# Ledger of designs, part 29: VHH binders against q9gzu0

Target 1, 229 residues: q9gzu0
Amino acid sequence: MGDPNSRKKQALNRLRAQLRKKKESLADQFDFKMYIAFVFKEKKKKSALFEVSEVIPVMTNNYEENILKGVRDSSYSLESSLELLQKDVVQLHAPRYQSMRRDVIGCTQEMDFILWPRNDIEKIVCLLFSRWKESDEPFRPVQAKFEFHHGDYEKQFLHVLSRKDKTGIVVNNPNQSVFLFIDRQHLQTPKNKATIFKLCSICLYLPQEQLTHWAVGTIEDHLRPYMPE
Short names: E, the ipSAE of ESMFold2; O, the ipSAE of OpenDDE; V2, 0.75 times the mean of E and O plus 0.25 times the DockQ between their complexes.

## First folded at step 22 (VHH; framework vhh_nb_b201)

Design r4 (at its last read DockQ between E and O 0.52; V2 from the best seeds 0.70)
Fold by ESMFold2, last read:
Structure r4 (fold): chain B 229 residues (1-229), chain A 124 residues (1-124)
Amino acid sequence: as target 1 above (229 residues)
Amino acid sequence: QVQLQESGGGLVQAGGSLRLSCAASGFTFSSYAMAWYRQAPGKEREFVATISSGGSTYYADSVKGRFTISRDNAKNTVYLQMNSLKPEDTAVYYCAREYVFKYGDRKYVYLDSWGQGTQVTVSS
C-alpha cells in the first residue's frame, strides 16, 4: 500500500461500489466547510469574507421537479431515505454565517448582509470544501463554481418591489447552483419609505458525485484572493 | 413538465375591462399559489396579484380595487379580472407558479415557472 493518496483513492472506489449496491446518500458520508465572499466592483477593495457556521445537507427525491423539495419538507433538518438514495442530487444549506474580519466580528454575525439597495457588489462567491466524515484529512475544495452576479439577482428583486407583504423571496443564479434566501425589510419613516433586500441564507445545489471531485489546493490557497489585506 | 398558457389579452379603451385566463398543467395545481406579473415596454417585470392554494389574495397597490384574482381548481385555471383599465396598465401579463414554503420560522416564495404572456393594450 504505497502512499496515502493511493490508499484513499482505493477506499473511495470501494465506497462508491457499496453505495451503488445500497443506494445510500453520499452526502451523509462527508463533512463540509463553506465560505461566502461578497466581491466588490472596486478592484482594490478586498471582499467581505464570511464563514458558514454549519452546512446542512439535504437530499431530494426528484430534483427534476423542484430543487427546493427537501426545504419544503423540513426546516434545517437532514433527511435521508431509500427514495433519496436513488437520487443523485444534494442541497447544501448555509443558514448562518459570520465575518472573518477581526475588526467587525460579531457585528456582521448579527446583521444579514444587505444586497440591495447598493451598487458596489460585483458578485457573491461560495467556496465549498469537503472531506470524508470523521477523517483526519484536510478539507479539499469541491470542483464546482458557485457564483451569483449582481445583475442576475437584482433583476429578480425588481420583480417583487411592488409586493409589500412580509414574505421572503428565494432567487437563483442562471445555472441553478446558488439559491439565495432573501428577506425584504420595509422601512417606513414620516419622510421616507425604503425596501431593503438582505441575504439570510444560501443553498447550494449540486450532483452528489461532485462531492468527490476535488480541485487542488488548501482552504487557505482558495481563500487568499478574498482575504483582507 | 409545468405548462402555463395565458389568454384573454387584447386592445381595450381606457375605463374598460378584460378578463385574463391562465390554463395550467403538468403539476398538482391545487397545491400551489398562482400569480400574475406584468412587464411594460422598457421596464422590468412587476408583481400584480397572487392567490394562495387556500384562496387568500394579495394585490399590488397600483391595481388594488380594480383587479380581482381568482382560481378554479377543477379547471386548473387562474383568472385576472381587470376593471377600470388605464393606459399605464398596458403590458404583457404573465401567469406564474409560486412555491410558498416555510424555512425556519419565516415564509418564502420561489417563482419557478412562467407562462409566455398575453398582451394587454389600453388606449386613451
Scores: ipSAE 0.718, ipTM 0.879, lowest interface PAE 0.7, mean pLDDT 79
Fold by OpenDDE, fold request of step 25:
Structure r4 (fold): chain B 229 residues (1-229), chain A 124 residues (1-124)
Amino acid sequence: as target 1 above (229 residues)
Amino acid sequence: QVQLQESGGGLVQAGGSLRLSCAASGFTFSSYAMAWYRQAPGKEREFVATISSGGSTYYADSVKGRFTISRDNAKNTVYLQMNSLKPEDTAVYYCAREYVFKYGDRKYVYLDSWGQGTQVTVSS
């Protein structure tokens, strides 16, 4: 009698194969929730916690036509597109996020969070939860760590600080699991020039095989460390 | 595999000129924007110049009027002509591939590949 874990793995592999044939993603079988915590260096200061309005899963196989269109439009190379098509990674897009703090007037709106210049943030933590679609089961934490430390994204900001064009930038953590979409605002005052980097969107990269790897605990359990006492 | 190889660096006197080259391979060169960055000792890497796939150029204020970025798609090479060099231009110069794309209503740039760099030293 095969190990229950082995049977589950086999079932998942079959599902993946079927979905690939249909140009569907395994990720499409899940509902996702995502939270963003800005962890401060000061230990006494509670993290700023945000909820993502909508998590959009994107699998390369589901969006092959879009990738090819991008190539046709000369947005990126065919070689790059092929590389992307070969990856079994799901992208989890968080285009919008809002503060969970209801006590702060004005924070209920979708906000671009300022990441720079400031030195009070230690790291950005993304918490991902999922459940099977059409299930009444609670969301479970995905067993993956999504962290982006201040030093790592600041370094990348500084690379483009002297670039005064109006383009946004994308930066990523060292393990390429967290991608930040950053808007740059160049402010000119009579006395000073300043550049502000604002977080607009986040994209998480998750290996497809990890979609069914859940940790223990509830959403509340995992948010607790980042919530105000 | 994407490869970027810088060359042309060296020692030059203030007021002198150098031409850097970056040979690219492993991708459709003509489809990408290319950029030059530099890193001085004890400093963070900084933007120098970029050239789009269409040939549009942009420069950092510190090098504007002195440096010229260009590309030869037939040779898969991007160049940086550096004139009127100053001691403050001393740095390791890096070539980078820029992935430019639209996401929502905004245009974004992602630096996805770097060369190993070439040393430029400007003596006073």
Scores: ipSAE 0.823, ipTM 0.943, lowest interface PAE 0.4, mean pLDDT 86
ESMFold2, look of step 22: ipSAE 0.654; ipTM 0.852
ESMFold2 (binder alone), look of step 22: mean pLDDT 86; pTM 0.850
OpenDDE, look of step 22: ipSAE 0.658; ipTM 0.869
ESMFold2, fold request of step 25: ipSAE 0.647, 0.685, 0.692; ipTM 0.858, 0.877, 0.874
ESMFold2 (binder alone), fold request of step 25: mean pLDDT 85, 85, 85; pTM 0.838, 0.832, 0.845
OpenDDE, fold request of step 25: ipSAE 0.818, 0.792; ipTM 0.943, 0.930
ESMFold2, last read: ipSAE 0.622, 0.668; ipTM 0.842, 0.868
ESMFold2 (binder alone), last read: mean pLDDT 85, 85, 86; pTM 0.845, 0.844, 0.847
OpenDDE, last read: ipSAE 0.811, 0.796, 0.797; ipTM 0.942, 0.935, 0.932

Design r5 (at its last look DockQ between E and O 0.45; V2 from the best seeds 0.00; counts 0 for: SAP .696 > .668)
Fold by ESMFold2, look of step 22:
Structure r5 (fold): chain B 229 residues (1-229), chain A 125 residues (1-125)
Amino acid sequence: as target 1 above (229 residues)
Amino acid sequence: QVQLQESGGGLVQAGGSLRLSCAASGFTFSSYAMAWYRQAPGKEREFVATISSGGSTYYADSVKGRFTISRDNAKNTVYLQMNSLKPEDTAVYYCAAEYVFKYGDRKYTYLPDSWGQGTQVTVSS
């Protein structure tokens, strides 16, 4: 085809083929910025907002293939598993983050964030921005939804309350775009035993083709709903 | 895709025994941990037991010493031998395939949110 849309798709496919021959990914050609907002149920309360210190695309064969294998073998539906097998997927890990708003419970510099037991969070929203590496262009918001509602992760946590083995847990949202890495802490006093679920890392999981699809607006425009006044 | 089929449930008198089976397909069974969960009427689903790909086991406190989890990698099947059953063990029992991996210096278990029909266990007093 000779139209510009067809030529753009062909150019992207050629770039992907070249990168695979060199064991590189399309994600390696981008810079990222990511923010994590914990949105509260109370309408007047501003979100707890965190900036990810560095977004790490997982490209190593060992990590990428291991977690991809797990996701392909387990899904919310049969069609989701088939879609994952047919698309190039990147994992964008956020192992460290810093609070941008320190007046929220569980918000401290470079600490885990408590997700349960608590009932004041409505959802977790991840805001992802990208640009081509070594570009002087501004970061643009990636056109992809990264939301994880409280009810969705709480039901999974409740299944494992009695589970005291030493492994952490990983859970995903229904559309498989957000993976939460959770440590369980089992607190024991003479009179009480309690389990706390702490978020220690987030991974965004998306097709690499979405890295070139941007929404309208700046970082500032998209952060404004979550920032304090 | 992961496919799990639980069987072996039924009605049993307190103090009795049952053996549950879970046939698995759609994945490399020997590389996964397998687990049993249960859900009593009106309660949340809860963990019962797990067996790693290497055969290490872990049990909820409420079933230790009474239940034994095992696996047969040649048959792609996980089992739950339930002895000394109590009325509080009455529940629908579900098996799960759990992906265990290392990230950084920690081990994590990926908990998918997909469940089969389960198998009913009813323990009469």
Scores: ipSAE 0.680, ipTM 0.856, lowest interface PAE 0.6, mean pLDDT 78
Fold by OpenDDE, look of step 22:
Structure r5 (fold): chain B 229 residues (1-229), chain A 125 residues (1-125)
Amino acid sequence: as target 1 above (229 residues)
Amino acid sequence: QVQLQESGGGLVQAGGSLRLSCAASGFTFSSYAMAWYRQAPGKEREFVATISSGGSTYYADSVKGRFTISRDNAKNTVYLQMNSLKPEDTAVYYCAAEYVFKYGDRKYTYLPDSWGQGTQVTVSS
């Protein structure tokens, strides 16, 4: 009788195979919680912490019709679409956020979502938690790192600073685990025109195989470093 | 694999003209927006112009009225006609393929992560 861990792995593989046959996502079997922390360069300054209202899992292979529609509409290439369909990656969409620090003067939701022009942010950290659906068990931290450093997204912002078209932009961290949906706003000041990059939405990319990889600790344990004293 | 090859750069006097070309392969060219970027020494890469899959064009303010972006889908090539060149236009010019898609009620552009080798444009005073 194989190692209990081996048995669990085999069971999971069987489940995945069954779900694949049904064109269902393993992600659909989980409830998710997500938090977003803006970590500041100043160590004395506590992070701005947000709770995601709803995490929406999307498997590209389950949305074949939508993807193909996009191809037909010339939104993206067929080849790229096929590549997306073949990837064993789940997208976790976070369209709405709520500030956990409503008591901090000046920490308005809108101000916290402005990513540029500002240089006080060191990085964006996303914390992902999950549990099996219909389980009474507590949420567990997903063992994955979701970080986007200021230098990495600023570089991309600067590339498009001169673009004044009406489209938003999507930027990603180097390892393609965090995607930021950005709204560009052009403001007229008395002195000059200013461009603001505002965060609208976040999407995390996670290999499907990692959905069952959990770290130790509670939500509170993992949020503690980002919480106000 | 996406491949982009820029050409047509060179040395030109102020007020002169150049035409850049970018040959693309490894993707369905006609389905992508194509863009030109440039990077001057000591500066960050900046947007110059873009042309949608449908042929709509957009320009940076600094080049508007002087530069023209166009494409030939049959040749998988995007062009940048540069007129009335200025010393400030001196840079390495890069071609990029861009994704434009709708997410919710808004359109987004996915910024390129693949670049060609670029072509040097030098404008002398």
Scores: ipSAE 0.518, ipTM 0.799, lowest interface PAE 0.7, mean pLDDT 85
ESMFold2 (binder alone), look of step 22: mean pLDDT 80; pTM 0.801

## First folded at step 23 (VHH; framework vhh_nb_b201)

Design s1 (at its last fold request DockQ between E and O 0.44; V2 from the best seeds 0.69)
Fold by OpenDDE, fold request of step 25:
Structure s1 (fold): chain B 229 residues (1-229), chain A 124 residues (1-124)
Amino acid sequence: as target 1 above (229 residues)
Amino acid sequence: QVQLQESGGGLVQAGGSLRLSCAASGFTFSSYAMAWYRQAPGKEREFVATISSGGSTYYADSVKGRFTISRDNAKNTVYLQMNSLKPEDTAVYYCAREYVFTYGDRRYTYLDSWGQGTQVTVSS
């Protein structure tokens, strides 16, 4: 009797194969929820928790046309596109997020969160949940860790601090699982020049094989550490 | 595999000139923007100059008028001509590939590859 894990893996592989033939992604079989927690260095300060409005999964097979379009538009090279096409990674795009704090007036709107200059943030944590589509089952936590520490993204911000062009920047954590889409605002006052980095969007990278790897607990259980008491 | 190799660094007196080269391989060079960054001792890496795939250039204020970035697509090489060098220009200079793309309604730059760097030392 084959190891239950082996059977699951085989079933997943079959599904992947079927979806590839249909030019569908395995990720399309899931509903996703995502939360973003800004964890502060001060232990007494509760994290700022945000909910992603919509999670958009993109797999290589579904994104092929866009990749090719990018090549045609000379946004990136064919070689780069091929590399992307060969990866069995699902991208989970979080284009918009909103504060879960209902008690703060004005926070109910989609917000660009300021990441810099500030030194009170320890790390950004993304919590990903999923369930099978057409299921009445609750969302389950995806067994993956998505963290981006302040020191790591600040370093990258500082690299481009002297770059005064109006383009946004993308930064990533060391393991390339979290990508932050950052807007840069250059503020000129008569006395000072300041640059502000604002988080606009997030993209998570998840190996396809991990789509069916769930941890135990509910959404509430996993959010509890980041929620106000 | 993407490879970037810097060369041309060395010791130079203040007021002198150096020309750095970055040889690129493993990708369609002409399709990417290329940039130079530098890292002085005890400091964070900082932007120096960038050149788009179309040849548009942009410079940090600290090097504007003294440095010139250029590229030769036939040789898969990006250059940094450094004139009127100052002691504060002492740093390891890095070549970087810039992936520029549109996401939503905004344009973004992603530094996806770096060279190993070349040392530039400017003596007073």
Scores: ipSAE 0.831, ipTM 0.942, lowest interface PAE 0.4, mean pLDDT 86
Fold by ESMFold2, look of step 23:
Order: sequence, then C-alpha cells, then structure tokens
Structure s1 (fold): chain B 229 residues (1-229), chain A 124 residues (1-124)
Amino acid sequence: as target 1 above (229 residues)
Amino acid sequence: QVQLQESGGGLVQAGGSLRLSCAASGFTFSSYAMAWYRQAPGKEREFVATISSGGSTYYADSVKGRFTISRDNAKNTVYLQMNSLKPEDTAVYYCAREYVFTYGDRRYTYLDSWGQGTQVTVSS
C-alpha cells in the first residue's frame, strides 16, 4: 500500500538500483555549498568567514577499520553502495577555501589559517547546504551540526607539541562530524623555538540519509550571524 | 572493536629500567603504526615514541637514546623499553594506534584509539 514509510523505502531501493547501473555514488546526486566560520570569543567581533571553492564528496562504508579510510582511497566503493548504502558515511572534503572579506580579492590559493598558538577563537562552525543536482531550487541547509570548539582541538594539538617528525596531524571533534587536517610547523628563532598549527583542510562526516534532511531558511539566513558588517 | 591494553608499569628507582607492553586486538595490527604517549600529573599528554608498520621508529628528544620502541606482529604487541629512568619520566603511559596516510601532497597521522594507560613512577 502507499504509506509514507513504505514509499520512502521503495524510492530508496530504486535509487540504489539506478546508482548501481551508472556506477555513481549517492553523493554524486547532489550539489553542495559549504562555508567555514571561525567564531571569536569576543561577542562584538564578527566571525572570519570562508567559502569552500569545491566540495568533494566521498562515500565510505560504516564498517571500515578506520573512520578516515575513504580519505586515502578517494574512490567510491561499489560493494558499499550495493549492500550498505543506507549505513554509509558521506565524507565532504573542503581542501580549498577563500575568505569572504572585501580586501581579499581573487585569492585561489590554499589559505593558511593559524589555529594555535592563539586564544581568540571560540569554535569552528561549518555550514553545509545541498540540493539535488540539476535542480533549479535554491540550496537548503543540511540539518546537522558541524562545530569544533577551541578547547577540544587545543588539547589534541598539545599532545603532539614535542613531536618533530614531518607528518601533519588529523584531529576530530567529540561527535566525529568535523575532521581538521593540520600542518605542524616548527619555527626556530634566536629568541626561542615555537610550533604553530595551521589548518590545511576540513572534512565533514555525516550519514548519507542526512543529505535530504534540510532545515528551514536560505543560505543568507544561516550566514547572517557570521557575516562581516 | 579496537582494544589496546598496557602493562608493565610500576615503581622503579632512578637509573632503573622498565619494559612496557601493549596488547592489541580487533584490527589488522601489522598494517598500523603504534605509538606511546605519557601524561604526568598536572600536565598534558605528550608524545614519547612511534613505530611504523615497517618498523621505522621516531622518538621525542626527551627520551631519545634511553627508550626503545619495538613491535612483535606475531603477538600483536608493541613494547617500550625504558632505560636510565629519571623522576621526570613519572607518568601514566598510553599506547595508541596511528593511521598514517597521504592526502593531497601531505602525509598525515590520525591517532584514533588509546589504551587505558599504565602508571610508571620513578623515585629519587
């Protein structure tokens, strides 16, 4: 019969069949926009807001030995899409982003944002919007929270302060929805020796079913609290 | 489920030695790097040593030459041999699993799993 839950499951099964035929991931059916806000502790100070230039989706299965497995492969798993699609995690990679400030025009390079040592940031907030590909409809905010508070990433940076190998480090927020890819730079001056932690890229994690669970409002409505005046 | 269990801690006099062990289960041990971290009272957890899946090692400057990290893939165990111990080595020692990978043009380490720790106390 035609109850809403039965219709949703039947529609999901048809989508799975279509994706198998085309060898495409579920995430390939969406357009994305993403913004990154660095929220300052000072209440009067507006956030430093960035627009992600390209959101790169990767579908991974929920049964990987490591939650970051899909980052390495950069490819969609056919077996995951066929048997585990509703349990799969969508990774949304943001390797490049540009400041929305007026005085930064035409920047297409990676932005080196220093996260530590500094004490003026309260949290990082990622704002994710999606729509069906080829739709004329405006982007809608994905109903999920992507926040990474300063205290949570600072203590992870402190764990590796004495570590001098050449690798970067990845840290995640407590609910594992935001992953920060961090370059560790070791500076030596005549006065002292310092380590800084620079943000290279961000990866968001969410269940694949959240791609169509939208909050109310427009991009403008949701960006307004973070926009420079 | 990833499980890491440290053992071999205890009380030792300065200049003495201890050998820590970390038994691992729930994953393909030989495919991962493993590390030791420590946390002294009132301080943040800090890096001690790491060993890659291929056996390459790296040490914090404070322990280099005194500590040796090793692994036995047949027993799914990583070890930390600690010699010439100093009172400043007093800490809870934690075993950690490291996922090492390349993303773009950079290599990254993600520490995704920790043990419960074992206490090492070095008396004067």
Scores: ipSAE 0.729, ipTM 0.886, lowest interface PAE 0.7, mean pLDDT 81
ESMFold2 (binder alone), look of step 23: mean pLDDT 84; pTM 0.835
OpenDDE, look of step 23: ipSAE 0.628; ipTM 0.861
ESMFold2, fold request of step 25: ipSAE 0.698, 0.658, 0.712; ipTM 0.869, 0.857, 0.884
ESMFold2 (binder alone), fold request of step 25: mean pLDDT 84, 84, 84; pTM 0.832, 0.831, 0.833
OpenDDE, fold request of step 25: ipSAE 0.804, 0.801; ipTM 0.932, 0.926

Design s2 (at its last look DockQ between E and O 0.40; V2 from the best seeds 0.59)
Fold by ESMFold2, look of step 23:
Structure s2 (fold): chain B 229 residues (1-229), chain A 124 residues (1-124)
Amino acid sequence: as target 1 above (229 residues)
Amino acid sequence: QVQLQESGGGLVQAGGSLRLSCAASGFTFSSYAMAWYRQAPGKEREFVATISSGGSTYYADSVKGRFTISRDNAKNTVYLQMNSLKPEDTAVYYCAREYVFTYGSRKYTYLDSWGQGTQVTVSS
């Protein structure tokens, strides 16, 4: 259980078991592709771009548990609460990824990326594509924005910097579309102690009705701004 | 829907005591961990204390032995007893709801709701 691959394998197996227990959902009717770009502040430096090896959709509704309950509890009015109860949210989990760097293509690894302390990342961008399962059509980009700027997640890390308990932290971007699962690790130096925040997993939140709303363009078109070289 | 309302702040002399309260509504209070955070002027919010749904507590090093967090599930209220107050404790104190869950082999905490805060000012 100390092995990073063992930890991710256990999480994936649990998600697989949960999906087997559930009724078929609208999300089950789609294939997904997801890419993660770490965009650097330096204008000339190209993004670190990754493809998610397996996108795991989880539908949440009134009779199903989800990993993030805040969406329904954050309802402002009774009408909003009733609308949420009648609308499902798709959680798209990204437990494993592979580099889009040509010298590493085809290699997979656990998602463990140091996000703090560092000052070179501007934002994390997730690109989500879908198509009807068993379709001959190419993947199309889902009409949704998945960006998490450095300042927004750094602020949340600072909130818990004095918190030395074992638990990990989940943080979200302002529009609540990207959730980062963060491990805190403490490193000892002779002069001081350092806390490191590592990205362990990403979950995207997408209203169910957005599953059939696509933007124009190919995967290649939308990846171009983030491609190396 | 979720509402957290802090009270009990004020001005106090160094070495004094205050008791903060946070009234909660709009959710099943007994199922969530509750926490206190604080924010001094010009600084980011920082963790003070948390209490699990089962009553287990954890404190930031800076307040251990001086502050006590507690909860009353019948009243949907979490408390922070602050003793031996120092000028460094001056801050707006926020109540927060924590969703604690297991993902893979690890527990995670998600801070999903905050109160409006109550001012605590400790004079020397």
Scores: ipSAE 0.642, ipTM 0.855, lowest interface PAE 1.0, mean pLDDT 78
Fold by OpenDDE, look of step 23:
Structure s2 (fold): chain B 229 residues (1-229), chain A 124 residues (1-124)
Amino acid sequence: as target 1 above (229 residues)
Amino acid sequence: QVQLQESGGGLVQAGGSLRLSCAASGFTFSSYAMAWYRQAPGKEREFVATISSGGSTYYADSVKGRFTISRDNAKNTVYLQMNSLKPEDTAVYYCAREYVFTYGSRKYTYLDSWGQGTQVTVSS
């Protein structure tokens, strides 16, 4: 009689196979919550914590038509789309996020976060939580690490600093689990030309098999290190 | 598997010319933009030039008027013609595949693949 863990894995594989036949994704079976913490180098400085308004899973079989539509509309290439569709990875998009600061009455402001030029950020941390849909169970932390260190994304910013076009850029952490969508703004001051990189959205890559891999603890437990005192 | 291989680097005197090539394989070359970057010793990698799938070109200010990026889709190759070379052009030159796409209301560029690089040395 196989290890309970092996049984669960087998059950999940069967479910995935069934869903695939129905052109459904395992990711569609989950609700997601996501938080974004900007951790500062100065230890005395509290992290800036944001809650994602809506987590959008992509690379579901249900999104195939949307992806193909995007190809038809020349938003992205067919080849890249096919490659994406073949990957056993779910994309979790975070297009909007709000500050968790409750101390400011009325400021639920969607903030674009400036990532550069600044050197006070140590890293970006994304915390992902999920639960089965239609479950009364609390959200559980997904057992995956989503971090993007300042040195890693700054390097990529500097690569494109000499590009004066108005296109945004996508940068990713070394393990390709966190993708940042960045708006480049060129500011002309009387004295200098300055380039600013603003964070527009985040996308996390998670292997589908990890969707059911949860760590212990509550949302609060995992947010505690990043919460304002 | 995506493969990019640079060639054509070498030693050249100031004022001289050099032509770099980047041979691509493992993908539909004509569907992608291609770019050249360079990294000088002790410096960060910097943008040199890009060419879209449609043939539109863009250059860094430092190389504009001296360098020309081109592509041959039949050969799956992108080129960098470098004229009037300066000692400051000394670097390892890399080619990269560039994704260009629209997300929401904005256009984005993503560099996902790099070659191994070719050394260019310009002597004074």
Scores: ipSAE 0.675, ipTM 0.883, lowest interface PAE 0.7, mean pLDDT 86
ESMFold2 (binder alone), look of step 23: mean pLDDT 85; pTM 0.836

Design s3 (at its last look DockQ between E and O 0.43; V2 from the best seeds 0.51)
Fold by ESMFold2, look of step 23:
Structure s3 (fold): chain B 229 residues (1-229), chain A 124 residues (1-124)
Amino acid sequence: as target 1 above (229 residues)
Amino acid sequence: QVQLQESGGGLVQAGGSLRLSCAASGFTFSSYAMAWYRQAPGKEREFVATISSGGSTYYADSVKGRFTISRDNAKNTVYLQMNSLKPEDTAVYYCAREYVFTYGDRKYTWLDSWGQGTQVTVSS
């Protein structure tokens, strides 16, 4: 019989051949929607939910646009088949996002979203939706989990806590699917010097083929657990 | 494939010196910043020193004046010369690769690769 995963890979390989003739990437053939939820530990508190204004795809095989090229060079050297799939990966950048809280006038980026020092956030969840361009079909949720638990990014912040240079930092979740672009701000108070870590931007990093691997449900179905009261 | 291999750790008396080395392979070494971090028992890993691709250095306050980071691009190696060692310098020392890049109008550092670590123990 035909293996369902082999049939899907065969269809995507035909598209890749077409795109190589045109010098275009597969990611350029999709529309995206992305949402960011900050999930609080307190069970009564609804998430802080944000809509990404524009999702900017960057292919890892384009040197000039490969923002996180270190992931390509270091992460997964032992699996020949998976290495080939991960060489065709996409970075989906979310440089601008706005609150979906109804009591806040649209805040595209430039918000004071402090990730540390604080301990009330459980995790950051990114919700990614895609569809083919030239389709008027509704967006469907990409079947992948984009979660970054508080303990995982706090550990990385602590590594650099005493480092006072001007550069921001990038931290990633353990499976390297979510990257946080962080501004370090060093506050001088009368009694202490303090460092805070503020979120500037998010990038999702995933195999290009995942963009057509969809879960069931609508955007509204998947946002409902996080919607503001 | 990126590899970072630390060496040169050991037991030393307070006031003594050690030189750590980190041999790097699998990438264009001269294009990256390199750093040393350390982790004392029961504590989180903390920054020690960094050296840019161009040779500029920066140190944690706790080691400035006692430790010197350097690099040899021809040998793909970064070094940490540690002088006037104190018992509080006891830790596992890790070599790290730092990818430094511009995104928008800001510069970012990503610590994307770590070595296996080398133990430094400073006895009183």
Scores: ipSAE 0.700, ipTM 0.872, lowest interface PAE 0.9, mean pLDDT 81
Fold by OpenDDE, look of step 23:
Structure s3 (fold): chain B 229 residues (1-229), chain A 124 residues (1-124)
Amino acid sequence: as target 1 above (229 residues)
Amino acid sequence: QVQLQESGGGLVQAGGSLRLSCAASGFTFSSYAMAWYRQAPGKEREFVATISSGGSTYYADSVKGRFTISRDNAKNTVYLQMNSLKPEDTAVYYCAREYVFTYGDRKYTWLDSWGQGTQVTVSS
């Protein structure tokens, strides 16, 4: 008889398999919270912490609808999207986020964040929490690391700096767990032309089997290093 | 597995021409946009040209009018015809698969695969 943990894992795998057959995601069984911290190189500077307004898991069925829409609009190919769907990964989208500073009037607002040109950011950290739906249990930290270092996304920005088309760009960290949706803005200054890369949204990739892998601690415990004073 | 292999690089005199090829495998080639990038010594990799799955093209200002990107879907190959070459064009040239999709009201591109590169040297 397998240990209780093994049994739970097997049960979860069976559930996942069943959901897959129904074109559903295990993520649909969870509620999510997400926070975004911009960690600065200067140690004395407190991180900029944001709360995601709504975490949107991409379900297979919802994704399919989007794919079909995209195909109809000739935006992208069905085949390319299907390749992504073959990955047993849930996409967690964070389209909107707001500052955690609520003690100052006007700080509770949705903010766009300029990522380039600037060199004061060390890394972007995303903290993901989840719980079973309809559970009275507290949110638990998902045991996954979501970090995107400045050097890694800057390198990618520089690749596309010479592009003047109006399309947005997506950049990802090396392990392909964090995807940044970026708006490129070309600005005319009196002296020169400048390009700005503005963060629009974030998407996290998480294997579905990791949805039940929780670390210890509360939301507060994990946010403490990034909390504004 | 996605594979991209560049070829056609070499040494050429200023004013000369060169045609690069990128052979693709491991995916439905006709469904993807393809792009060329280049990296000169001591410089960052920079955009050169892109061609959509439908054949629409876009070029960097530095190569516009001199370079032509094209594709042959039957051969799973993207090409870069380089004319009127300059010493400044000396670089390792890379091909990339470009994933294009719509998110919300905006179109996004994602470069998800790269070749190993081919060296182009233009002598004065």
Scores: ipSAE 0.380, ipTM 0.718, lowest interface PAE 1.1, mean pLDDT 84
ESMFold2 (binder alone), look of step 23: mean pLDDT 84; pTM 0.833

